VHH binders against Jacalin-related lectin 10 (JAL10). Designs and how they scored, part 3

Target 1, 292 residues: Jacalin-related lectin 10 (JAL10), of Arabidopsis thaliana (Mouse-ear cress) (q8gwi7)
Amino acid sequence: QKLDAIGGKGGKQWDDGADHDNVAKVYIRGGLEGIQYIKFDYVKDGKTIDASIHGVSGSGFTQTFEIDYQNSEYIVSVDGYYDKSGTMQALEFKTNLKTSEVIGYPKGTTKFSLGGVNGKMVIGFHGSAGKVLNSIGAYLTTAPPTKSQLVGGLTGGEPWDDGSNYDGVKKISVTYISTLIRSINVDYEKDGQVVTRYHGMKNGDTEEFVIDYPNEYLISVEGTYNILPDDNVLVIRSLIFKTSKGRISPTYGFVSGTKFVLESQGNAIVGFYGRDGGAFDAIGVYFSPIPS

## First folded at step 1 (VHH)

Design a8 (framework vhh_8pnl_2)
Fold by ESMFold2-Fast, scan of step 1:
Parts: C-alpha cells; sequence; structure tokens
Structure a8 (fold): chain B 292 residues (1-292), chain A 120 residues (1-120)
C-alpha cells in the first residue's frame, strides 16, 4: 500500500519504491531552514542496499537512526512537521521497539503521521525535495509476526519452537497436575490443514480449549510461574487463554508465584515457543495482526 | 511406558559392589528429581535414594554410608553406586522420575527394574 506524500508542493519528486523487506537505517541532515536531506538504507533478501540521497548534501552533522532488522525491528510510523511554506522542518521515527529523537525543529509547524496502521510496517519512502525536503510519503506492507519475551524458567528443560508460519490456533490441549503445567498440545491451521505440535509430558489431567478459527482468534496467554521447592528451577504453574470474542478458559494448573500476560493489542497468537521436560519450564508466543 | 531403562543388576556375594544405571530416553532429565526404589519379594516398594534437579540427596537409613546416588545431566543418566552389599539388599531396583507436589515428592514415571541378588 502507497501512502500519499504530505507537505509542500516544492522540489523534485523522488521515489525509493516498495521492493524491500525492511528499512535498515535512516540518515537525516537537519538545519534551521528545514530538513536538508534524507537517505534510507533498505534491506532486501537479508542484505542492506543503499538508496539515493534526497535533498542536498553538504558539510554539517548527519543524524542517524538504526533499525535492528535482524531482531525483527521495523518502522511502524513516521511523524512529520512542516511549516506554512510546506517545508519539512522535523521528523520522528517510531519502530515496534523504540522511538527516535525528534530530528529538526518542530516548533511552529503542522504535525502529521505516516503509517501507524495496525499490522503494517513501513518498507519504503517517496516524496519531493530540492534544497530542503518538501514532502514525504511511505509504502506499507504486512508486518512479520512478532516474537514475545520468554517467561518462566529460562535455564531448565530443553528449548522448542513451533515458529510463526501458521494462520491461527484451533485448539490447545493442556496437561497439568495439581501444582503445575506438564505439557501443551496445539492444533494450528495452515492453508486449511490442521498441524499438531506437542510439547512436554503426557502424565496428568488433560483439558481442551477450542477456538472457532477463523471466526475467533487466540489473543492472550496469562499464567504464573514459580520455583519447584528444594530445586533451583522455575516452572509454569498455571495457564489461562483468552480469545477475540471475550471468552476466557478455565485456569489450568495452580496459581502460584509470578504472574505474566502475553498479549499485544490488535494481534492474534499464531505460534508458541518455550522450554520443557518433566514440567513445562517456560512459554512464549508469536503475534500476527488480526485481519481487518 | 518404558522411557526409563535400568541396567547394572546382577548376582554378587555379600560385601560386593554393583553400579546401577538408569537411562532417560524421553524426558528432559535435568528438570526432574530422580529416585531409586527397591522391592524385595513379598514387600512393598521402598525409597532407597533421591536426588533433586539441584543435586540435593536423601537416603534411606538402611543404605546410608553404603550407597551413593548421582546424576549426569549431559548423559541423561542416573546412577546408584552400591557398596558393602548385604543379603537384605536383594530386590528389584527401579528408577523413577519425581515431581515435588505440595509438601511431598510424587513418583511420576517408573522403569522396568533391574534385579540385584546378594547371595553366597
Amino acid sequence: as target 1 above (292 residues)
Amino acid sequence: QGQLVESGGGLVQPGGSLRLSCADAGFTFSSYAMAWYRQAPGKERELVARITSGGSTNYADFVKGRFTISRDNAKSTLYLQMNSLKPEDTAMYYCATEIYWGSQYLEDYWGQGTRVTVSA
């Protein structure tokens, strides 16, 4: 998707296009008369590519903003500030993980935002420039799945990872005993087919939580973790699941110790990862945007 | 269902030694407390020794000073070193995984056992 450029009508049109997987780095030279130039390094097939400078190069300090694309950071939105003549005076970049400094001089300007659309990321820019940047627009695409933090015991058990290449979750079967979680069995959907992944030990009581995918999405995993007495190991003690329809599962296991919530506004859970062995040591999730 | 496999049992004379091994083929060994139990003919299974995931050990009074429990998490193997064996030590020896639940350890999975006979 192409977002129209916002700002003034001055300068010559430029367009970096949308044939990129991510933005790696932003270079900006600000000045009292406006943003003098902007340049983006893009990512394609795991490699950085240099784009053209937009505006004029000269002596002076260039500010940079780096995106950690190797760790799934991406630009979500750009806030711009233009004056009454339509000259871009300041820009601020926001990623899924951080916000840049305001680059330039935003006072006395009109503020606008590019992007900030749930489930979309910025992969390219276009606009107009001459001696200063006059307008800026963006290209959006679907954001990749986001990996949550891992919660629970980070050193016990063995790691496992189902990944994020599923369309949704159809069913979770939880095996538990009176004090802790033993295993999960997840039925994912991929291209109309059910894919089952099992993690942990089968000894215990088993309960199923069914999701009416694609009419309903798993959106939250809440629970607790605590140390096993006499052992120096944290394990998942309880789990609760919540859906986009407001349904909440029973509590599986036993509420004990530190509480956690794995959820992201506007996103569904599309994968699980964690650590397990005799007990379910740790859990994390992958988030993907809920379709509009 | 056979994920724990014991070995090392046999016939020894009184005063002899044996080392029992228990191999874990399906569990994350390091996350479990592990135990050795024994069952003599006509008796119930009794705890011989326990080792927690953190390495703390507990022994039955009748084996203290003679038996040593140890674990090798890299090899996913539990050991029981049995010294100064007595005819009263004659039993089937079982390894078990244990989970701490409430205020006690619960046996979770059992091996098939290995026979130890102490006889002249």
Scores: ipSAE 0.000, ipTM 0.160, lowest interface PAE 14.8, mean pLDDT 85

Design a9 (framework vhh_7d4b_2)
Fold by ESMFold2-Fast, scan of step 1:
Structure a9 (fold): chain B 292 residues (1-292), chain A 121 residues (1-121)
Amino acid sequence: as target 1 above (292 residues)
Amino acid sequence: QVQLVESGGGVVQPGRSLRLSCAASGFTFDDYAMGWYRQAPGKQRELVASISWNSGSINYADSVKGRFTISRDNSKNTMYLQMNSLKPEDTAVYYCARVEWLGSTYYFDYWGQGTQVTVSS
């Protein structure tokens, strides 16, 4: 998907294209006239690719913004600021993990946002430039799965991770007792095949929550965590699941302690990770965009 | 070694003029934007004026606009601040600085020792 360039008229058109897997680094040279040049390092097949400088080459002040693409960081959106003459004065980059400094000086400018489309990431840029940057546009593609925070007992038990390389969740079987969650058993789909992963203790009451994948997606995991009496161990006490069709599971376990919600608007849950060791200590999820 | 040396400060009566000079060495002067900062006792340092490497872009603080003029001579590695119609509130130590463009403001990676300007009757 190509987003049209926003900014002023003028300059010569430039285009880095969309044949990239990610952006690795942004270079911006600012001057008192405005942004003088912009340059991107892209990622393709695990290698960084240097692109051309857009604007005026020379020495001067260069600001940089690095993307940790090896740990699944990607640019979500860019906020731009252009003046009444149509010169780009400042840019701010937002990733799934952080926001850059405002690079340049935004006072007295018109603000715009480029990107910020749910489930998409920026993989390329285009625009116009001469002695200054005049306009900037972007190329978007589907974002990779995003890892949630880990909730529950963060230091007890042993870690497990199903990963994010699944197409969707077909079924969750929850084993619980009157006071806490014991285990989950998840049926994933991958390339038309069911892949089953089990975590935790098998002793307790077991109930199934079936999802009509691919017509319905798991979108939310809610629950509570609290300490167990007498051993000061923090564990998952209850779980509730919600689907893209508005369906909500029964409450599994017992509501006690700190509440959590793991959801991301427009995304489906495609994987689980966590900790277990005598009890189900902690849970986290991987999110992937729901196809439109 | 980057070095910035200010001169031209002094004590003047309100309504008078002063010209500050900043001599730069240890770097390629015409590759950098330059600026003048001032700081009065107990107040934050403020940017007074800035000038791009080729004098194509010049900016002033609202408090000095119309009264102060910044200029540079790249052949002499020198920047100037012509201060007209001086007011008591212009009393401060004035610093020349090499300008870096960072965030929502100018970043100064080097500045001089400063020169005192006192406007009093």
Scores: ipSAE 0.000, ipTM 0.163, lowest interface PAE 16.7, mean pLDDT 85

Design b1 (framework vhh_vobarilizumab_d1)
Fold by ESMFold2-Fast, scan of step 1:
Structure b1 (fold): chain B 292 residues (1-292), chain A 120 residues (1-120)
Amino acid sequence: as target 1 above (292 residues)
Amino acid sequence: EVQLVESGGGLVQPGGSLRLSCAASGFTFSDYYMAWYRQAPGKGRELVAGIYSGGSTSYADSVKGRFTISRDNAKNTLYLQMNSLRPEDTAVYYCARDEYSWGTYEFDYWGQGTLVTVSS
């Protein structure tokens, strides 16, 4: 999605396009007139792309803002500040993890925002510039899935990972005994097709939690983990699932030990990963934005 | 009124270290971008280092890796830690408030300066 440039009507139009996976770094120079120079480094196919400078070189420091794209950081929104002469005076960048300084001088200006749409990230910029930056616009795309922390027994069992390349969860079947979780069986949807993944031991009582996807999303996995008294291994003891419609599953297994919640505001669970062996040792999830 | 008072200058041998301080008063220090400038004999003032209210920093290429700018907003004090000093670092060092927050040669207020001499 192309967001129109906001600011003054002046300068020559520039456009970095939207053929990028992320933004790596922002470079800004300015002075008393306002922002004189802006440049972005982009990412495509794991490589940084050196984009063109927009505006003119100044005689001060180049202010920089780095995005840790290799650790899933991305720009969510940009706040801009332009004056009555139509010159961009300041910019502030917000990522999913941090907010930049207000770069420049925002007093006496008109404030605007680009982006800030739940589930979207900024992947490109366009605008107009001459001796100063006059206007700036952005390109948005769907934000990538985020990997949660792994909870439970972090060294026992064998690792497994379903990944995040699914549209949603349709059903979770939990196998458990009176003291712990044995396995999960997850029905995912991908491009209208059901993809089933099974993890853990098949022996125990099995209960199903059906999600009305795509009208309803799995949003939370809550549970407990603890050491078993007889073997001193740390395992998942209980699980509870919650949906976007406010539905809460029964408690599967036995509530014992350390509580955890895997949930991210505005996001659905689209994948699972973990560890299992004779018991279900550990669990983690992948989050993707819920369509607005 | 705005006042900036630098201290910590002196004579040091090449390879030595020095820490400059700037005591600020008469304004809300935590709201402003602050910078260190220097002026060598017979030359114009040049930007050395700058720091935002939130702690983000910028440095001249000639001092990157050797100098560290920092601030204590509770004490209204700006610092410049200078390591691996060279004869070409010899200058009067000035503290400045930069209302426009660009880290440029354009500034609101300057201190009186503190002399740093690097010589054997």
Scores: ipSAE 0.384, ipTM 0.737, lowest interface PAE 3.0, mean pLDDT 88

Design b10 (framework vhh_6qgx_2)
Fold by ESMFold2-Fast, scan of step 1:
Structure b10 (fold): chain B 292 residues (1-292), chain A 123 residues (1-123)
Amino acid sequence: as target 1 above (292 residues)
Amino acid sequence: QVQLVESGGGLVQAGGSLRLSCAASGRTFSEYAMAWFRRAPGKEREFVAAISWSGGSTFYTDSVKGRFTISRDHAKNTVSLQMNSLRPEDTAVYYCAAGYDTFYSGEYTYDYWGQGTRVTVSA
């Protein structure tokens, strides 16, 4: 998606396009008369792409803002400030992990925000520039799936990971006993096909929670974890699931100990990871934006 | 029902190796988690290692981690404990256990127990 440039109508149009996987680095030179130039380094197929300067080269200090794209950092939004003459005076960049300093000198300016759309990331920029930056716009794409924290017993059992490369969850079968969760069996959908992944022990009572994918999405996993009596092992004791239609599952297992909620507003759960052994030791999820 | 018969115990010098085997019988062996426990003379029974019903997950007590390996063979209906770099403190009677409803290290969750096989590690 192309977001229109915001700012003044002056300068010559420039366009870096959207054929990038991420932004690696921002270079900006601000001054009292406005932002004198802007430059972006992009990432494509694991390589940094040479950037073009937009504006005028000149003397002065260039401020830089680095994106840790190798650790899944990406630009979410840009806040800008332009004056009555249509000159960009200052910019501030926000990622999923940090915020840049305000670059430039806002003075009697109009503030705007570019981007900040839930589940989207900035992969390119366009705008207009002459002796100063006049306008800036952006290209958005779907942000990569986000990995939640791992909750529960972080050292018991063995790790497993279904990954995030599924379109959605169609069904979760939970096996539990009176004191804890034993296993989950997840039916995912990928390209119209059902992919089933089983983790944990078969033994216990099994109940199914069916999701009407793609008309309904799994959005939340809530539960508890605690140390078992007589054993120094930390395990998932209970699980509850919630869908995008406001439907809530029964409580599976036994509510005990530390409560957790794995949920991200506007996102669906598209994968699971965790640890299991004689019990279901730990759980985490992958989030992806709900299509709208 | 599950019945367990252990073998492979004996005398070994410190630094040596032994392989314990547990032969299981019964329709539901594939649904059982399996574990090894040990009891040294004059001590309480201690957890050693466990393996899930699928064989995909294993758990070890810290004192044997990196030295002992638990495995199962579904075709032969056996669980094995490979014991390497044996120490005098590993001297004990080793018990195979099976649990339909088990938490690996929790002795009380195992329903079926073997007769035990004696391991003696000389200095």
Scores: ipSAE 0.000, ipTM 0.125, lowest interface PAE 20.2, mean pLDDT 84

Design b11 (framework vhh_7b18_3)
Fold by ESMFold2-Fast, scan of step 1:
Structure b11 (fold): chain B 292 residues (1-292), chain A 120 residues (1-120)
Amino acid sequence: as target 1 above (292 residues)
Amino acid sequence: QVQLVETGGGLVQPGGSLRLSCAASGFTFSDYWMGWARQVPGKGLEWVSYIDSGGSTEYQDSVKGRFTISRDNAKSTVYLQMNSLKPEDTAVYYCAKDFYGESTYYMDVWGQGTQVTVSS
């Protein structure tokens, strides 16, 4: 998706395009007359791409903002500040993990926001520039999956991770006993094929929760965790699932201890990770944007 | 060889009492938490109560204040004292041993069961 440039009509049109996987670094030179230049380093196929400077070089200080793209950081939005002459005076970048300082001089300006669309990330920029930056626009794409916090017992059992490279969840089979969760068996869809992943012990009562993917998405995992008697180890005691159509599963297991909710507005659950051994020790999820 | 043998079930009138016993053998009884589960006709197996190796207890809400679990480590026996019995307490009661897996425990080994019938 191409977002139109916002700002003044001056300068020469520039366009870095959308053929990138991420933005690696932003370079900005601010001055009293406005932002003198902007430059981006992009990422494509694991390599950094050195793009052109937009604007003019001059005396002054260049400020930089780095994106930790190797740790799944990406630009979510850019706030811009332009004056009455249509000159860009300042910019502020927001990622999924942090916010930059305001770069430049936002005195007596009009503020706008570019991006900030749920489930989208910025992968490119365009605009106009001459003596100063006059306008800026962006290219958005679907953001990569986001990893939730791990909840439950963080030291017991062995770690497992299904990853986030699935299109959606079709079914979860939960094995439980009256006191705790024993295992989960997840049917994922990937490129029209079902991929099944099993974690935990098979002993117990098993119930299935079927999701009508792609017409319905798993959006929430709720539950409880508590210490098992005699072991001082936290384990998952109960689980409840919720879908984008407002369906709520039965409660599996035994409600005990600390409650948790793994949910992200506008996102579906596309993967699971956790820890298990003799019990189901911990659970976490991967979120991916629900298509609009 | 792990063995759990339940006794003490029977027919009792509503409001009556029964004491169930579970004699355990084949493992170090004092190292494991013990519990009771029941199977009501037409329903699945449901947990009733457990007691850990330190003597701490938990109860299902429907039996709180009426049932008391206890253990005697010297006799390798767990007990369930059932007071103010109701018709809905009618079930086969199973003794369960906690299963030690890695650094975690859970109820995994069940006895043969003892029938409790609450009826006039």
Scores: ipSAE 0.000, ipTM 0.120, lowest interface PAE 21.9, mean pLDDT 84

Design b12 (framework vhh_vobarilizumab_d1)
Fold by ESMFold2-Fast, scan of step 1:
Structure b12 (fold): chain B 292 residues (1-292), chain A 120 residues (1-120)
Amino acid sequence: as target 1 above (292 residues)
Amino acid sequence: EVQLVESGGGLVQPGGSLRLSCAASGFTFSEYAMAWYRQAPGKGRELVAGITSGGSTSYADSVKGRFTISRDNAKNTLYLQMNSLRPEDTAVYYCAVDYYEGSWTPLDYWGQGTLVTVSS
């Protein structure tokens, strides 16, 4: 999605495009006359791409704002401040994790915002510039899935990862014994088709939790983990699932030890990862924004 | 033939104590994880406490600090010490062979149960 540039009509039009996965770094030189210089470094296929400068290069102090794109930080929105002549005087960048300082001189200006659309991230910029930055616009795309922490036993069993490239979860089947979780079997939807992934041992009592996707989303995995008897390794002891309709599953397994909750406000669970062997050692999830 | 025989149930006042025993025969008791389950009227069976062959213990949140599971491998006997009993502890209590440590394969060996009634 292309967001129109906001500000004045002066200057030469520029456009960095939308063919990027993320923004890595912002470079800004402010002055009393306005923002004199702006440049963005983008990310594409895991590599940083240097883009063109916009405005007057020359000497002077350049402020920078770094995005930790390797740890899933992304720009959510940009607040801008322009004066009566339409010259951009200050900018403020907001990510999913932090907010920049106001860069430049916002006194006596009109404030606006670019972005801030739930579930979207900024991947590119466009605008106009001459001696100063006159206008700025942005390109938005769907924010990437966020990977939760891994909970449970981090060294036992073997790692597995279903990834985050699913549209939603339709069903979870849990196999458990009196003391712990043995396995999960997840039915995902991808492009209208069911994709099934099984992790763990099949021996035990099995119960199903069905989600009415796409009218209902899995939003939370809650449970407990504790030391595995006689081998000093942590395993998942119990699991509880919650949906966007307020439904809560039965408790699967046995509540014992340290409690955990894997949940992110406004997001659905779209994938699982973890560790398993003779027991279900660890679990983590991928979150993706719930469509409006 | 695997056999589990529970004893020690009965009527007790709220705040009282009972000790349940389970006498096991027909298998090498010391090699198996054991558990106590209970079933209250109108509810399914729930795990109350578990103990491994090595003696590591686990408890349901509702009984932590009040109940203690233990075993005597020389006597092939499983115990449940129940202190500070509450009316909601009223249930039939079952002794079970939980699993064999080397395989994680569930075992389906249960006793006949012993009734615990907590009432004034």
Scores: ipSAE 0.000, ipTM 0.254, lowest interface PAE 13.1, mean pLDDT 85

Design b2 (framework vhh_7d4b_2)
Fold by ESMFold2-Fast, scan of step 1:
Order: structure tokens, then sequence, then C-alpha cells
Structure b2 (fold): chain B 292 residues (1-292), chain A 121 residues (1-121)
């Protein structure tokens, strides 16, 4: 999706296009007269692409804003500030993880926002520029999954990772004993097909939590982790699942120790990763934006 | 250190009953799945019964279902196997085991020394 450029009508049109996987870095040279130039480094097939400067290389300090694209950081939106003459005076970049400083001088300007559409990321820019930046627009695409923190014990068991290349979760089967989680079995959907992944031991009580995907999404994994008393290993002791329709699972396992919540506003869980052996040592999730 | 001690084995005639006990020490018994395994001469070790830490989940091998009852008393750190209607095929050394191992339902750690059960006419 192409978002129209906002700002003044001056300058020559420029367009970096949408043939990118992400933005790696923003370069802005600002001055009291306006933003003198803007430049983006893009990502394509795991490599950074050096794009053209828009505006004129002049005197002033170049400020940079880096996107940690290798850890699934992406630009969500840009706030812009233009003056009465149609010159871009300041820009502020927002990612899924952080917000930049306001770069430039926003006093006495008109503010606008570009992007901020749930489920979308910015992969390219266009606009107009001459001696200064006059207007800026963006290209949006579907945002990639974001990897959560890993919670629980980081040294016990063996690592596993289902990845994030699934459309959604259809069912989770949890095997537990009264003190801890033993295994999960997850039914994912990918291109209309069910893909099942097993992790852990099958000894214990097994219960299913069914999600009405695509009409309902898994949005939250809550639980507890604690040291297993005699083995001095940190393990997942309990799990609770929540859906986009407000449905909450039973508590699986035993509530003990440190509480965690793996949830991201506007996002569904589309994958799991963790560590396990005789118990689940650790758990993490992948988030993907819920459409609309 | 982890210790499991089995008792209650013996020699009985077919159709009789025995009760095995497993006394656990050196770990928090109430946190672990526990099981009974048996091994007859020349045969593989077989999981007979397992019980969850609370006692709410119980599994039996098909060969003993309806005849054997597993139970536990967490206040005494003890697990039991009540064996009714004993058959010659039940002749084996019976082992108490703690479960906290990876991936395979036949993988229990921390085995006891075993107790001999012989069913003979």
Amino acid sequence: as target 1 above (292 residues)
Amino acid sequence: QVQLVESGGGVVQPGRSLRLSCAASGFTFSDYYMGWYRQAPGKQRELVASISSSGSTINYADSVKGRFTISRDNSKNTMYLQMNSLKPEDTAVYYCARDYTEGYWDSFDYWGQGTQVTVSS
C-alpha cells in the first residue's frame, strides 16, 4: 500500500519504491531552515541497500536512527512537522520497540502522522525535495512476526523453536502434572493446512484449548516459573492462555514463583519457542499483527 | 542424595495379592511424577503404572489394568502398588522410579534397587 506524501508542493518528486523487506537506518540533516536532506538504508534479502540522498548535502549535523531489523524491529509510523511555506521542519520515527527523538525544529509547524496502521510496517518512502525536504509519503506492507523475550530457565533442557511462519494457532494441548508443565502440542495453520508440533514429555494430565481461527486469535500466554526444589533448575510451573474474544483457559500446572505475561497489544501469537527436557524449562512466543 | 527404597515383594500363589511400597528421600516427593516398573528375566523393563504428583493422573499398562492400583501419600513420601489377582506373568523385579527426564514415556530417572515378586503354583 502507497500512502500519499504530506507537506508542501515544492521540490522535485523522489521515490525509493517498495521493493524492500525493511528499513535499516534513517539519516536526517536538519537546520533552522528545515530538513536539508533525508536518506534511508533499506534491507533486501538480508543485505542493506544504499539509497539516494533526498534534498541537498549542506552544512549541519547528520542525525541517525537505527532499526534493529535483525531482531524484527520495524518502522510503524512517522510524525512530520511542516511550516507555512511547505518545508519539512522535523520528523519523529516510531518502531514497534522505540520512538526516536523529534529530529529538527517543530515549533510553529503543522503536525501530521504517516502510517500507524495496525498490522503494517513501513518498507519505503517517497516525497518531494529541492534545497530542503518538502513532502514525505510511505509504502506499507504486512509486518513480520516479532519474537518475545524467553521466560523461565535459560540453562536447563534443550532449545526448540517452531518459528513464526504460521498464519495462526488452532489448538494447544497441554500436558502437566500438579507441580509443572510437561509438554505442549500446538496445531498451527499454514495456507489452509494444519501443522502439528510436539515439545516435551507426554506423561501427565492432557487438556486441549481450541481456538476458532481465523475468527478468534490466541493473544496471550501467562504463567509462572520457579526452581524445582531438589534439582535446582528453573522450570515453567503453570500456563494460562487468552484469546481475542476474551476467552481464558483453565490454569494448567501449579501456580508457583515468578509470574510472566507474554502479550502484545494488537498482535496474535503465531509461534512458540523455548527449552524443554523432563519439564518445560522456558517458553517464548512470536507475535504477528491482527488484521484491521 | 536421591534415594528410593522398595519393599513388600515376596512369593505368592496365583490369584493372591501383594502390596508394594516405595519410600522416597533426598528430594521433594510431592513435586514428582512417580512410577512402578518391572523386569522379568530375559524381558525388557516395562512401565506398570504411573501417578502424578497430586495423584490426580494415573496410568496403567494394559497387562495390569483392573488388577493393580497405584497410590501415593505425599505426607509420608511413599508410593504404593496394590497388586490383586496376581498371575505367573507378573513375576518380575519391581522398581520404583521418579519421573523428570526428557521426551520418552519409558524414561524415568532415579531407580530404586528393586523388590522381587514371584507368582508360582
Scores: ipSAE 0.000, ipTM 0.167, lowest interface PAE 15.6, mean pLDDT 84

Design b3 (framework vhh_6qgx_2)
Fold by ESMFold2-Fast, scan of step 1:
Structure b3 (fold): chain B 292 residues (1-292), chain A 123 residues (1-123)
Amino acid sequence: as target 1 above (292 residues)
Amino acid sequence: QVQLVESGGGLVQAGGSLRLSCAASGRTFSDYAMAWFRRAPGKEREFVAAISWSGGSTFYTDSVKGRFTISRDHAKNTVSLQMNSLRPEDTAVYYCAADYSTYWESADEYDYWGQGTRVTVSA
């Protein structure tokens, strides 16, 4: 999605395009008469791409804002400030992890925002520039999956990770006994095909929770964890699943100990990770934006 | 007009520390980028450190990185330079400079200057 450039109509049009996976670094220099230049380093296929300077280069210090793209940081929005002449006076960049300082001089200007849409990231910029930056616009795409915290017992069992490279969840089968969760078996969809992943022990009662993907999405995993008295390890004691259609599963297992909720507003669960052994020790999820 | 006044210079032994301060008079400098320059005996003025108008970005010449820290206090309209692990080659007159929203490595680009404060580092 292309967001229109905001600001004045002066200067020469420039366009870095949208053929990028992320933004790596922002270079910006302010001045008394406005932002003198802006430059972006982009990421494509794991490599940085040097883009052109927009505006005028010269002596001076350039402020920089680095994005840790290798650790899933991305720009979510940009706030801009333009004066009565339509000259860009200041810019502020926001990522999923941090906010830049306001670069330039925002006093007496009109404020606008580009982006800030849940589940979207900025991958490119366009606008107009001459001696100063006159306008700026952005290109948005779907943000990568987000990894939740791991809940439960962090030292028992062995780690496992299904990853986030699935389109959605079609079914979860839970095996449990009267006191705890033993295993989960997840049917994912990937490119129209079902991919099944099993974790844990099969001893216990098994119940299925079917999701009508792609008309319905798994959005929440709730549960409890508590110690096993003889082993002094934390294990998952109960699980409850919720969908985008407001449907709630039965409680699997036995409610005991510390409660947790793995949920992210506007996002669906697209993968699981955790730890298991003789019991199901820990669980975490991957979130991706629900399609509009 | 705007006047910048430096203070905190003096004599120190190698390995010692000094804190320089720059205070604005005539008006506030909350909207200005601020820099420190120095001029050693018999040499030209060189860039030392700069801080953005918001205080969020700092820049240093390679020879002082990790030893000097620039900071600003918006309420007092002051910029400070904390100088640690001082070396004889840091001996110079230190100047603060101000420019509207942009910092420059070149002294020729700055409009407002202090008169300087002398720092002497003995062997």
Scores: ipSAE 0.000, ipTM 0.339, lowest interface PAE 11.7, mean pLDDT 85

Design b4 (framework vhh_6qgx_2)
Fold by ESMFold2-Fast, scan of step 1:
Structure b4 (fold): chain B 292 residues (1-292), chain A 124 residues (1-124)
Amino acid sequence: as target 1 above (292 residues)
Amino acid sequence: QVQLVESGGGLVQAGGSLRLSCAASGFTFDDYAMAWFRRAPGKEREFVAAITWSGDSTFYTDSVKGRFTISRDHAKNTVSLQMNSLRPEDTAVYYCAAKYGDSWYELPSEYDYWGQGTRVTVSA
């Protein structure tokens, strides 16, 4: 998706295109007359790609803003500030993890936002420039899945990982006893087909939580973890699931010990990972943006 | 009683290195962008480098880019400037400056607090 350039109509058009996986770094030269140039380093197939400077090079100060693309950071949006002459005076970059400082001189300008579309990330830029940056636009694509932290007992059991290559979750079957969670069985959807993954021990009471995918998304996993009295091993004691339609599951298992919440605003859960053995030791999730 | 105290200046030969430090006290250090400015003999005060309050972004004047590195230590309330490959034109008094909030500027007038400066002399 191409977002139109916003700002003034002066300068020569430039276009870095959309054939990138991410943005690695932003370079901006600012001054009292406006932003003099902008340059982006892009990522393609795990490598940084050279890109052109847009505007005028020369002596002066250069500001940089780095994106930690190797740890799933990406640009969500850019806020721009242009004056009555149609000159870009300031820019501010926002990622899923942090916000840059306002770069330049925003006082007395018109503010706009570029991007910030739920479920999308910025992978390219275009605009117009001459002796100053006049306008800026962006290319958006679907943001990649993000891996949560692992919660629970981090040393017990054996690791497992379903990955993040699913479209959504259709059903979770939870097996539990009066003191802890024993297993989960997850029905994922991938290209219209159900893919089932099972983790843990079968003995216990089993209940299912059905999600009306694609009209409804799993968005949150809450629970508790605590030690087993006999061997001091941390295990998942309880689980609660929440959906994008405001539905909340029953509490599975027994609420005991340290509470956790695995959720990310605007994102659905598309995969699970964790550790299991005689009990369900640890859980984590993969998030992907909810389509709008 | 806000104070910025610079140290680490001195005389060095061209191609040498110096590390400047600025110790901040009397304000909430983590709420301020920090910058280094310099004033050469007979010149006006000019921007050298800046670092955001979080430490996530750094900014340099083109003449020092690749040679100087700005960093901050939140535990020690210190901002540092590592100066490598020094040139005679780097000779100046170096000043630490602090600005409240989420923007930086090349203009000295935009900064809230200033140190007294530390002298750097680079000989040919």
Scores: ipSAE 0.000, ipTM 0.123, lowest interface PAE 19.1, mean pLDDT 85

